# Miniprotein binders against Guanine nucleotide-releasing factor 2 (C3G), part 7

Target 1, 226 residues: Guanine nucleotide-releasing factor 2 (C3G), of Drosophila melanogaster (Fruit fly) (o77086r1339to1564)
Amino acid sequence: KSLEIAEQMTLLDAELFTKIEIPEVLLFAKDQCEEKSPNLNKFTEHFNKMSYWARSKILRLQDAKEREKHVNKFIKIMKHLRKMNNYNSYLALLSALDSGPIRRLEWQKGITEEVRSFCALIDSSSSFRAYRQALAETNPPCIPYIGLILQDLTFVHVGNQDYLSKGVINFSKRWQQYNIIDNMKRFKKCAYPFRRNERIIRFFDNFKDFMGEEEMWQISEKIKPR
Short names: E, the ipSAE of ESMFold2; O, the ipSAE of OpenDDE; V2, 0.75 times the mean of E and O plus 0.25 times the DockQ between their complexes.

## First folded at step 3 (miniprotein)

Design b2 (from r4a2b with E38L Q42M E63R; at its last look DockQ between E and O 0.05; V2 from the best seeds 0.00; counts 0 for: pae E 13.9 > 1.5, pTM E .695 < .8, unsure alone 67.249 < 70, placed apart)
Fold by ESMFold2, look of step 3:
Structure b2 (fold): chain B 226 residues (1-226), chain A 99 residues (1-99)
Amino acid sequence: as target 1 above (226 residues)
Amino acid sequence: STDIQKLAEEVKRHLDELIKDLESGNPEIEELLKFATLILEMAIERLKEGDPEAIRLLKLALRWIKLALELVKEGDEELTKQIDEVLKKFNEALEELKS
């Protein structure tokens, strides 16, 4: 069940990811103009919708035991996503479980420990070293975390001039851009072998049924007042 | 080794001609090809010195030319053909180094 859900999440991610064109990514890193990067925008919105959808599914449950069951189900889904190299959905769900409104609730120590262990993959204090090592060892098919790709390209663009002097191109900047783009292209070329399951896809409802941040905090504070 | 230097210089000449024809219409492809050209200049300098770093630089230039080819817009078959021809000549030069 949890495996099938992970497979369908991955299929939806892959459909949007493969449509992203390399020029869109480069333009976004330069201008951050969503109108010129429509497929990229759809993919990043999908990430955010999935995260907020997961948070909403947990917070709407009034019974604490039902909330715990759903969190454990999301943890099982995340383990499957990790095994199939879908880092994007994995991090979207991790972001949901580690969000303020969710984390502040009283969870069993086992759940808190597992979420903390999953956060080690994205430990930003080491410049995402664990994630970068895992990705470097990953063979297609894979859906990488698009947020880090965009951050890396943006950093390379704003932190380096195009030319070291008149007529001399900045080699270091271009090498960094090449490595990021090359890795993305190799993952775009492979499809996942999963078959579409319309029952599960209909259950997701494009992850559009979610609450805003203020509403989530209000419900979180109702569950555990201060 | 002198034959490889001559081939690398010929590849660079083809890239320079291609870039000249391209510049105003395909800015991202132009930028990638200019980057490959600069790497080729570095490789040619290393070849003149007998520096083995030249091989790494040649392979790096090849990867950027391949990226440029994959970014060519669909329907621009002439540009695709021109870049692919440069790529074939480049691969011939690299295979000579392995022998």
Scores: ipSAE 0.000, ipTM 0.156, lowest interface PAE 13.9, mean pLDDT 77
Fold by OpenDDE base, look of step 3:
Structure b2 (fold): chain B 226 residues (1-226), chain A 99 residues (1-99)
Amino acid sequence: as target 1 above (226 residues)
Amino acid sequence: STDIQKLAEEVKRHLDELIKDLESGNPEIEELLKFATLILEMAIERLKEGDPEAIRLLKLALRWIKLALELVKEGDEELTKQIDEVLKKFNEALEELKS
């Protein structure tokens, strides 16, 4: 079941990722206008919905043992996602497990250690070095974490002028952009050999069934008072 | 393939020397040369891997190096001449690969 769920998550991610046009990514890094980058926006929304959905699935359970069972299931799914090079869904689920409302709850030591080990991949103190290395060693098919691509492109855009002087194009900027985009293009060309499972897809229901952040905190504090 | 790689490495060495010598306080030229060097490095790496896109990167690198050298013409004329000679050989080798 965990493998099949990971495969279906990956299929949905791949469908949305493939629709992203390169101009959308470059434009978003420049102006951050969601309306001008509709496919990119759909992909990022999907990431967020999946995270909120996972949080909601855990927090709606009143029994602590059932919550642990669900967390363990998500950990199993994440292990499969990592093996199939789906960093997008992997990090979406990780963001759910490492979220404030969930992380503050009492968990078995083994769960806490596993989540901590997963967080090492995206250690911001090292500028995602472990993730970047893993991505560099990854062969297609792969779904990268789009957030870092957008961050890197934004950094290149803000840190470099389009022109050095009148009529002199800043080619260094263009090359840095190209390198980031080239990696993205490499992953867009490859498809996953998984078959669509309509039952699991219906179970996801486009990850629409989630509660707001405020409600998540309220439930978390009810489970474990401050 | 081996000859083009050697020529690319030679161009890179000359660019590295030029960057070291350009303490001239022109950050724009320095950035352009560093960029050209970076493209060349990437091209060399891809050549080693047998990537067909390596040739496109080499052509791109050449265009950028030529542009950089045009801007540096007000600097070290001797070094510019040396780089121009190597670039000529490099361009000839690239044209032979197109045929």
Scores: ipSAE 0.016, ipTM 0.264, lowest interface PAE 7.0, mean pLDDT 83
ESMFold2 (binder alone), look of step 3: mean pLDDT 67; pTM 0.608

Design b3 (from r4a2b with E31L K34E Q42I E63R K66E; at its last look DockQ between E and O 0.02; V2 from the best seeds 0.00; counts 0 for: pae E 5.7 > 1.5, pTM E .620 < .8, other shape alone 3.185 > 2.5, placed apart)
Fold by OpenDDE base, look of step 3:
Structure b3 (fold): chain B 226 residues (1-226), chain A 99 residues (1-99)
Amino acid sequence: as target 1 above (226 residues)
Amino acid sequence: STDIQKLAEEVKRHLDELIKDLESGNPEIELLLEFATEILEIAIERLKEGDPEAIRLLKLALRWIELALELVKEGDEELTKQIDEVLKKFNEALEELKS
């Protein structure tokens, strides 16, 4: 069941990821205009919805044992996602488990250790070095974490002028952009060999069933007062 | 060619150490320095191959380090000093390349 869920998450991610056009990511890095990058925006929204959905699924459970059961299930799903090189959904679920409202709750030592081990992949203190290395070693099919791609492109854009002088293009900037985009393009060409399961897809319901951040904090504080 | 490669490797080592010492407080600076390191790695590889484009890559790495310095917040004197030291070594290496 956890494998099947991971496969269906991956199919949904792949469908949205493949629709992203290269000009959208370049343009977004330049002006951060969501309207000009509709497929990119849909993909980013999907990531956020999945994270909020997962948080909501855990926090709506009143029984601590049931919450632990669901967290363990998400951990199993994440392990499958990692094996199939779906970093997008993997990190969306990790973001849920490592979120303030959830992380502050009392968990079994094993759960805390597993979540911590997953966070090592995206350790911000090393600027995602572990993730970048894992991605470099990854063969398609793969769904990368789009947030880092956008961050990298934004830094290339901000850190480099488009032109060195009048009529002289900054080739260095273009080369950096190209390298980032080339890696993204490499992953867009490959499809996952999974079959669509309508039952599981209906269960997700486009991850629309989530509560707001404020409500999540309220529930968290009710479960474990400050 | 061998001297330039050694200098580039030394700059890389120093940059790697700097990145390791960076606290999680400046993720943007860390990212820029990582980019510089990645570019420098490519440059070193190309230097070994005798590729004339290696010099351009070295210059590119320098620009990323310079950008990192520009983004350092006022008051972080230690980080400024560390980045300045890397830049100094890098500029020395590049001057030797022009000769």
Scores: ipSAE 0.026, ipTM 0.302, lowest interface PAE 4.6, mean pLDDT 84
Fold by ESMFold2, look of step 3:
Structure b3 (fold): chain B 226 residues (1-226), chain A 99 residues (1-99)
Amino acid sequence: as target 1 above (226 residues)
Amino acid sequence: STDIQKLAEEVKRHLDELIKDLESGNPEIELLLEFATEILEIAIERLKEGDPEAIRLLKLALRWIELALELVKEGDEELTKQIDEVLKKFNEALEELKS
């Protein structure tokens, strides 16, 4: 069952990811105006909604055993997402399990150790080296973590001027931009061979049923007072 | 070298026509096409000067032009086909120069 859930999450991610156009990504890195990057905005919102949806599913359960059961289910789903190269949903769910309101609750040692091991993939030391190595070894189909693509393009933009002098284009900047975009395009051209399961899709309900950050903290502190 | 210069000038002419024919209100596409045109113009000037770096710069210009053309949603269907045909010939010529 957890495999089917991961497949349907990946199908939804892929539908939004393939709609992102390369100009949107370049424009966002330049001026960060969401109005000029509508498909990118929808994909980024999807990431955030999935993460908050998962947190809400755990926090709404009053029974500690039921919360633990649901966390273990999400861990199983994450393992399948990693195997099918859906890094975006994998990181959305990891963000949920490692969020303050969830992390501070006392979990079994096995759960804490698994979450910590999953966090090694996104370790930001050495510029996300573990993730970059994993991605470089990945063959399509794949849904990469869009946040790092945007960060890399922003870094190239901020760290390089467009012209080295009057009438001289900074071609190093243009090569760096091209390489980042070309890698993204490689993954956009491949589709996952999954069939839609409308029962599971309706269960997700577009991940819209979630709590805000303040409400999640209030519930977390009610479960385990500071 | 002279064949590559003629092809590059032909691509630039077609791209300039495509920019004129595009509907206004597509600033993302216009920005990307401006990158491509700007790079190509300089690459053509370097080809005329016999600059040994011209081939590397021309390859960058062509990659941006290919990207821009692939991402144009709307435009003159026949003109985009003509640009695709010239780009194919251009890439074949560049591939032979690698050897």
Scores: ipSAE 0.077, ipTM 0.535, lowest interface PAE 5.7, mean pLDDT 79
ESMFold2 (binder alone), look of step 3: mean pLDDT 73; pTM 0.681

Design b4 (from r4a2b with Q42A R46M E53L K59Y E63R; at its last look DockQ between E and O 0.59; V2 from the best seeds 0.00; counts 0 for: pae E 4.3 > 1.5, pTM E .798 < .8, other shape alone 4.423 > 2.5)
Fold by ESMFold2, look of step 3:
Formats: structure tokens, sequence, C-alpha cells
Structure b4 (fold): chain B 226 residues (1-226), chain A 99 residues (1-99)
């Protein structure tokens, strides 16, 4: 069942991802102007809603055993998402499980260690090297993590001047920008062979049923007082 | 060589003219072509100095122009044709480089 849930999350991601015009991503990294990147904004909103929805599903459960069962279910879904190259939903769920309100709760040691091992993929201390290698070796179909694409393009734009010195273009900057955009173009063209399951899609309810950050912290502190 | 430099300069001139003539409705294509122009200018300067890095920059400029072509909206046949023409000239210049 977790496989079917992963497939339906992937279909929803793919639908929104294919609508993104690739130049929107480059312009957003430069200007952060939502007016010029409406499809990108819908996709990034979807990522955030999935993450907060997952956190809320866990925190609303009163029983610790039920919370543990839900976390294990999300881990199973994440493993399927990784296998089908849906890095975007995978990392949305990972972000939920590694969020402060969730991580601070006492989990079985196996769960804690498994979540930490998954975090190695997005380890920022290595400049996301593991993710970049994984993505470079990934064949379509694939839905890349949009947050890292945006962060990478922003870092390339802000952290590298267009010219290294008078008259010397920053070749590395332009090469990195090209590779990121070209990879998006390649992945945007490929479709997943999954069929829609309207019962599961309705269950997601566009991931709109979630709590705000303050409420999640209040519930987390009620479950495990500081 | 001098022939390669002159061919690259001709490609850059045509690309600059294309950018100048772009309609206001193509800002994303204009930006990509400007990246290619910047790279091509650097490559031309390196050709004058005999710097072997020039070849890599010529190929990078080509990649940006090809990307711009692929992102042209379906149905904009005039822009497609203009960018294709630049690509054709650029490829001819690159083949002379291999000679």
Amino acid sequence: as target 1 above (226 residues)
Amino acid sequence: STDIQKLAEEVKRHLDELIKDLESGNPEIEELLKFATEILEAAIEMLKEGDPLAIRLLYLALRWIKLALELVKEGDEELTKQIDEVLKKFNEALEELKS
C-alpha cells in the first residue's frame, strides 16, 4: 500500500513539475519574484504543504505507539519514493521527520538512526555532494528536489560574480547554471507510467490540512515537556 | 588561428544583432543569449592570446545557444529560424577549428 501512496504522490509532483517553465527557475534564483514564476511558486508551495501535512498527521495522534506506526509508514513511503527517483517528495517527508517538533520526540533507536542516515543525502556540510552525485547518475523519469535546485542557482548567482576579474568571465558559474537548467529540461520531458487513483488523491486533499509552526511546537511540548 | 578568430567574431556579431532585434516578449531567451555572448567574447580574447581554454568556452557558448533554442515557445518560427541560423554558423566555425 505504501508503494501506491508513493506512486500517487509522484503523479501529483509530476503534474506540477511539468508545468514549470524552465526559465522561471533561473529568473526566480536571480530576482525571487513570484509574479515571474507562478508555476514554480505552485510547485514549491506543494513541497511545503506535503511536509507540514506529514508533520501534522504525526503530531495529531495522541498515542505514542500510533505515532511510531505512522513514522514507520512514512519511512516505507520514502523508500519507495527514492526508488522511483522522486527526490522532491522524498525530501519533503524527510524534512518533516527531521523537523524540530518531530525529531525532539523520543523515537525507537532504529527510527532515529534511519532518519539520520537519510539526512546524509542532503548533508550541507559536504556542499550537498551526495545528492549531486545521486542526481547526476539518475536516469529519467525523475523529479529532482526543487528546493536544492533553487538554492544552488541562488548560491551560484549570489556567491559568484559574473566575471572573476576585468574581462575574465566566470566559466565555472556559467557551466554550473547550464547543467542545472539542462538537467531540469531532461527530467521535465519524462512521464511516469502510473495511473491515477482518485481515492488516494482525495485522501491527500491537496495536503491542505496542516497546522502552523507555533501550534506544532505547542503540541510537541505537550507530548514531551522541556 | 586567425580564421577561427574571425569566424567566432562573425558569430558573435550575428548573435548581438539577434539580441538587439528581439521582441520585448522574450526576456528569458534574451538573457540566455546574452550569457552566450559573454562567453563568446571571452573565447575570442583567448583565441587572440593562443589560450587553449578558448575551445572549451566556444563549446560552452554553443550549449547556451542550443538551450535557448530548445526553450523557444512552440510556434515562434521566426525566432527559431534565427537561432538555428546562428547555430549553423557557429558549428561551421567549430569545424574549421578542428581543421
Scores: ipSAE 0.214, ipTM 0.678, lowest interface PAE 4.3, mean pLDDT 82
Fold by OpenDDE base, look of step 3:
Structure b4 (fold): chain B 226 residues (1-226), chain A 99 residues (1-99)
Amino acid sequence: as target 1 above (226 residues)
Amino acid sequence: STDIQKLAEEVKRHLDELIKDLESGNPEIEELLKFATEILEAAIEMLKEGDPLAIRLLYLALRWIKLALELVKEGDEELTKQIDEVLKKFNEALEELKS
């Protein structure tokens, strides 16, 4: 069931998210060194794998009807993810459905409209305002979108000097950093009351079964020539 | 306030001791503690100068210190306990100043 899948995705996300140490995100924002932020890297890799996995699951289907069935399944899963405040997996799946290779295919109007509606949450033109608002109104448990946290921290880091002058700390920078971290911390200690389903976990297989971007484009173009 | 200054200085002393205790094990936590300490030091100096922003900076320092301490999993338990006690007093004093 779509709900059960969403629950298991959320459990996996939570396990990885809780392992992220606060220094990792601060350090990554500073130097973008993946090796120095291993738990953060694992979490981000998981996000990407899930997206690629979803893309691959759709593109490997030769029948258009079956592809639509799978997309609809993912949409149902996404709705559950949104309800349980798992923005990470929600956006991972959204990134799959809104990816070039997938989006360019012919879909039912309803599918296109739903995907478009989901994209409104992460409208970059509004600096993720809708998402930020939703997150602000969210109570734990919640898995936030780590990408925006990293983006915000990076923006603060790049946009502000550590010191205003010799011996004068840029306090504004430190406040901005703290606020971002505090918000992340709010969600870090929360557990989801879901039970592990080994069958579904095995089905995911760590989302390792995905094709490369080039192959995805090739298949997409084969399905719908340019 | 003389009381808040004394508490801040006491916190600083304990943090300095903690940093020394951690120098061998967790560079990331150490860096965070040093960062927090730097804010605290700056806030103390501002307080001495009568800067109205000093209290806000003390509050910020406290928050960063608390964040850093939550990450400290290993070390001198007694020192950690002492720090927590002082931080509690410091927090209470800061809250009183906000009222």
Scores: ipSAE 0.229, ipTM 0.648, lowest interface PAE 1.6, mean pLDDT 87
ESMFold2 (binder alone), look of step 3: mean pLDDT 72; pTM 0.657

Design b5 (from r4a2b with F35L I39F Q42V L60I L67I L71V; at its last look DockQ between E and O 0.78; V2 from the best seeds 0.00; counts 0 for: pae E 6.9 > 1.5, pTM E .653 < .8)
Fold by ESMFold2, look of step 3:
Structure b5 (fold): chain B 226 residues (1-226), chain A 99 residues (1-99)
Amino acid sequence: as target 1 above (226 residues)
Amino acid sequence: STDIQKLAEEVKRHLDELIKDLESGNPEIEELLKLATEFLEVAIERLKEGDPEAIRLLKIALEWIKIALEVVKEGDEELTKQIDEVLKKFNEALEELKS
């Protein structure tokens, strides 16, 4: 069931999210060295694995009606993820449905319209304004989109000097970094009330069963030539 | 190595005291100090484990402590003097390890 699947995805995300140490996030934004931020790396890898796993689950189905049923199931899962404030998994699945190999298959009009409406949340044209408004209205528990947290911290770091002049600390830079981190800390403290379902967790198999981009394009072109 | 760990733990004790003495009227400074304390705690744990990245984490924590203390010095003269003395020794010890 879609609700249970969303709950278990959120439980797994939350387990990895709470392990991220705040200094890892600041260090990565400064140096971008994955080896020195292991818990953060595991969390971002999880995002990518989930997205590629979802794409693979759709593309491996030979029957077009079965592919359509799976897409509709992912859409239902995404609606539940949005309601429980799991933006990270929501965007991982949206990235899958809006990916080139999947999008080009040109689904029924209702599916296409729903995916397009979901993309409005992550629209980057106004500095992710829709997402930021939604997040500002969100109370814990919540799993935010980690990619934007990292982008914001990277922008603050590269766009600001540590010192305004000789011996004068740029407090504004540090205050901006603090505000981003404080919001992340607030969401790390709150737990989701879900219980593990080992059958579903085992079915996910850590989302490790996925295809690479080249293989996905080859299958997509076989389904819809040209 | 042991000197650095002992100094780091002493800095943490003084920061914890300073945080307890701050009123709610300075929540931004209080939160900066709490964040620096968290960095320091992580760095101390890694130092006990022999992790070479512990020194880098200590330097990040020191940077945040210096920022927060510059703003709070007007309000708590004696405690900031104690922290300044420990921070001076701490920074000198860190610079010797580079060499």
Scores: ipSAE 0.015, ipTM 0.333, lowest interface PAE 6.9, mean pLDDT 79
Fold by OpenDDE base, look of step 3:
Structure b5 (fold): chain B 226 residues (1-226), chain A 99 residues (1-99)
Amino acid sequence: as target 1 above (226 residues)
Amino acid sequence: STDIQKLAEEVKRHLDELIKDLESGNPEIEELLKLATEFLEVAIERLKEGDPEAIRLLKIALEWIKIALEVVKEGDEELTKQIDEVLKKFNEALEELKS
């Protein structure tokens, strides 16, 4: 069931998210070194793998009807993810459906409209305003979108000096960092009341079964020539 | 390596004590010190693993303590003194790391 899949995705996300150390996030915003932030890296890799996995699951289907069925399944899963405040997996799947190789294919109007409506949550033209508002109204448990946290921290880091003068720490910078981190910490301590389903977990297989971007484009162009 | 770990643990203990004492009135300072403590905890763990990044984490923890000190300087002399003592111990620990 779509609900059960969403629950298991959320459990996996929560396991990885809770392992992220706050220092890793700050360090990554500063130097973008994945090796220095191993738990953060594992979480971000998981996001990417899930997206690529979803793309691959759709593109491997030769029949258009089966592709639509799969997309509709993902949309149902996404609706459940949104309800359970898992923005990570929600956006991972959205990135799959809104990816170039997938989006360019011919879809039912209803599918296109639903995907478009989901994209409104992360409209970059409004600096993710809708997402930020939704997150502000969200009570734990929640898995936030880590990409925006990293972006915000990076922005604070690049836009502000560590010191105003010799020996004078830029407090404003640190306070901005703190506020971002505090919001993240609020969600780290909360567990989802879902039970592990080993069958579904095995089905995911750590989302390792995905195609490369080039192969995805090749298949997409084969399905719908340019 | 063992001495640095001990010193970091000592600084952590002092911060934990200070945080307990602050529960009655300075939430902003408490949160800054808690953040510093988190960096120390991770640094200590990474020191045990021989991770060179542990030193950077210690430095970041120190920065958060310094920020807490700056926030306190405007209102509480006793708290300022306590944080300053923690900073001194921390600086001593970091100097030993450089040697």
Scores: ipSAE 0.032, ipTM 0.498, lowest interface PAE 3.7, mean pLDDT 85
ESMFold2 (binder alone), look of step 3: mean pLDDT 74; pTM 0.688

## First folded at step 5 (miniprotein)

Design p1
Amino acid sequence: DPEEIAELLKFAVEILEQAIERLKEGDPEAIRLLKLALEWIKLALELVGDPEALKRIAEAFKEVLEKLSEALENGDIRELAQKIADLLKQLAKELES
ESMFold2 (binder alone), alone request of step 5: mean pLDDT 63; pTM 0.499

Design p2
Amino acid sequence: SPEEIAEFLRFAIEILNQAIQRGDLERLLKLAIEWIDLALELVGDPETLQKVSDAFNRILDELHKIIESGDIHDLAKEVSRILQELAKDLEK
ESMFold2 (binder alone), alone request of step 5: mean pLDDT 65; pTM 0.492

Design p3
Amino acid sequence: DPEEIAEMVDFAVEILKQALDRLQNGDPEAVRLLKLAIEWIDLALELVGNPELVEEIARRLNEAIDKFSELLKQGDVNRLIDEIAKHLEELAKELES
ESMFold2 (binder alone), alone request of step 5: mean pLDDT 62; pTM 0.486

Design q2
Amino acid sequence: SPETLQKVSDAFNRILDELHKIIESGDIHDLAKEVSRILQELGNPEFLRFAIEILNQAIQRGDLERLLKLAIEWIDLALELVKEG
ESMFold2 (binder alone), alone request of step 5: mean pLDDT 57; pTM 0.365

Design q3
Amino acid sequence: DPELVEEIARRLNEAIDKFSELLKQGDVNRLIDEIAKHLEELGDPEMVDFAVEILKQALDRLSEGNPEAIRLLKLALEWIKLALELVKES
ESMFold2 (binder alone), alone request of step 5: mean pLDDT 59; pTM 0.393

Design s1
Amino acid sequence: DPEIRELAQKIADLLKQLGDPELLKFAVEILEQAIERLKEGDPEAIRLLKLALEWIKLALELVGDPEALKRIAEAFKEVLEKLSEALEN
ESMFold2 (binder alone), alone request of step 5: mean pLDDT 63; pTM 0.478

Design s10
Amino acid sequence: DPEIRELAQKIADLLKQLAKELEKDPNDEIAELLKFAVEILEQAIERLKEGDPEAIRLLKLALEWIKLALELVGDPEALKRIAEAFKEVLEKLSEALEN
ESMFold2 (binder alone), alone request of step 5: mean pLDDT 64; pTM 0.533

Design s11
Fold by ESMFold2-Fast, scan of step 6:
Structure s11 (fold): chain B 226 residues (1-226), chain A 99 residues (1-99)
Amino acid sequence: as target 1 above (226 residues)
Amino acid sequence: SQEIHDLAKEVSRILQELAKDLEKDPNDEIAELLKFAVEILEQAIERLKEGDPEAIRLLKLALEWIKLALELDPNDEAIKRLAEALREFAEKLSEILKQ
């Protein structure tokens, strides 16, 4: 079950990722980028919805043993996502398990240690060195983490002038943008060969039942008071 | 050399044609990629006039942006011609500077 769920998540992610056109990504940091980036926005929204859905599913469970079973199920799904190079959904679920409302509930030591080890992949202390290294060693098919792509594009755009002076182009900025885009194109070339389960795909393509952050904190504190 | 000078003229001519096409359809998705290429190429040509060898890096960068646009429309004759002209020019200039 966990394998099939991971496969279907990956098929949906691949479909949404492949629909993103390169001009959408280039326009992300500019005015009116939302008008010209509908597929990028949908892919980014899907990451956020996946994360909040997972948090809500865990927090809505009244029984501690059931919450632990579901966390273990998410961990199994994450292991399958990692093996099939779906970094996007892998990190969406990781962001859920490592969120404040979830993390504070003090899970079994084994669970806490495993989640902590997963967090090492996205450690930002060295400009995401661990993740960038893993991605560089990854052969397609692969779905990269959209958050880092958008962050890199934003930092390149904000941290660098288009021109070094009037009429003198910032060559470094354009080269950095090209490298980000070229790497993204590399992963769009290959398809995943999984069998589709439309029921599962439709669920993840349009899941709307999740809590806001305030509600999540309130429920977390009811489960384990400060 | 005469060959490089001739290619620079051809590249400039194609650049001028692309700039005109971009003004017609400024909101086209391909236009966003070509805008970056045009800006880089204009600077490359100016530096080449000064004999600045860094012009070769700018030409290669412009070529990469144009190749991305070509992936979106593989049958665009103007983009194909510009990519081929820049590739030849970059190769010839690179060989001369290597020496």
Scores: ipSAE 0.014, ipTM 0.393, lowest interface PAE 6.8, mean pLDDT 75
ESMFold2 (binder alone), alone request of step 5: mean pLDDT 72; pTM 0.669

Design s12
Amino acid sequence: SQEIHDLAKEVSRILQELGDPELLKFAVEILEQAIERLKEGDPEAIRLLKLALEWIKLALELDPNDEAIKRLAEALREFAEKLSEILKQ
ESMFold2 (binder alone), alone request of step 5: mean pLDDT 55; pTM 0.379

Design s13
Amino acid sequence: DPEIRELAQKIADLLKQLGDPELLKFAVEILEQAIERLKEGDPEAIRLLKLALEWIKLALELVKEGDEELVKQIDEILKKFNELLEELKS
ESMFold2 (binder alone), alone request of step 5: mean pLDDT 66; pTM 0.528

Design s14
Fold by ESMFold2-Fast, scan of step 6:
Structure s14 (fold): chain B 226 residues (1-226), chain A 100 residues (1-100)
Amino acid sequence: as target 1 above (226 residues)
Amino acid sequence: SQEIHDLAKEVSRILQELAKDLEKDPNDEIAELLKFAVEILEQAIERLKEGDPEAIRLLKLALEWIKLALELVKEGDEELVKQIDEILKKFNELLEELKS
């Protein structure tokens, strides 16, 4: 059932997100040091594994109608994730459906248009304005998109100096760092009221058996030659 | 204004001493956050002397960094919690003086 799957994905995401400690965020911003940011890294790895799992699931299907059926199942799960404000898993699945190996395959026009409409939310133009506006209007509970958090942390560190000139502190950098942290704290305050299904949670907590990038392109090109 | 300046200078002094002491402990992360707060607070003090309204914004930012440092204190470190709480009390006294 798509709803139950989305709920269990959200409970696991919430658990991983809540475990992220503020020092991890600050140390990642400063040194990009994964050893000092273990919970942040686990949350990021989970996003990537979710995306790769979905791609592999679709590409392993030999029959075109079965691939279409599974894509529609993912779309249904994504709609539930969006309604419960789980942007992280929503965008992990979107990144799978909009990935090169998947996108290049022949899909029904309806599927292509629906995926394209979902991409409007994460359009990177104007520094992800659409996503940031949606997030600002969202009431907790909510799981924000980890990719933008990491991007913002990286840009704050790389694009801004600690000092604008010798002896003059870069207050913009300090405010940006604080705002990222404050937003994370805001979203961690409220728990999702869903009932746990340990079978589903354990499945998503232990992703395995998915293809690497090269294998996905090989399978994609075998399905639809260039 | 002299009273406000003196109080802000005292808060900065206490924060600097605490941050320096923590650098020798496994609380380097807390020390770094307190150093951020000190740097912002020192700039706020200079702007207070100049009558710059931006000083209040900077004071509030420094306060938030100190609050963040408090949240990172591990369970059982009651002395560190007490020291940061005392700094926060003096900081709130500073903010109340500014309202007047």
Scores: ipSAE 0.014, ipTM 0.435, lowest interface PAE 7.5, mean pLDDT 79
ESMFold2 (binder alone), alone request of step 5: mean pLDDT 66; pTM 0.582

Design s15
Amino acid sequence: SQEIHDLAKEVSRILQELGDPELLKFAVEILEQAIERGDPERLLKLALEWIKLALELVGDPEALKRIAEAFKEVLEKLSEALEN
ESMFold2 (binder alone), alone request of step 5: mean pLDDT 57; pTM 0.353

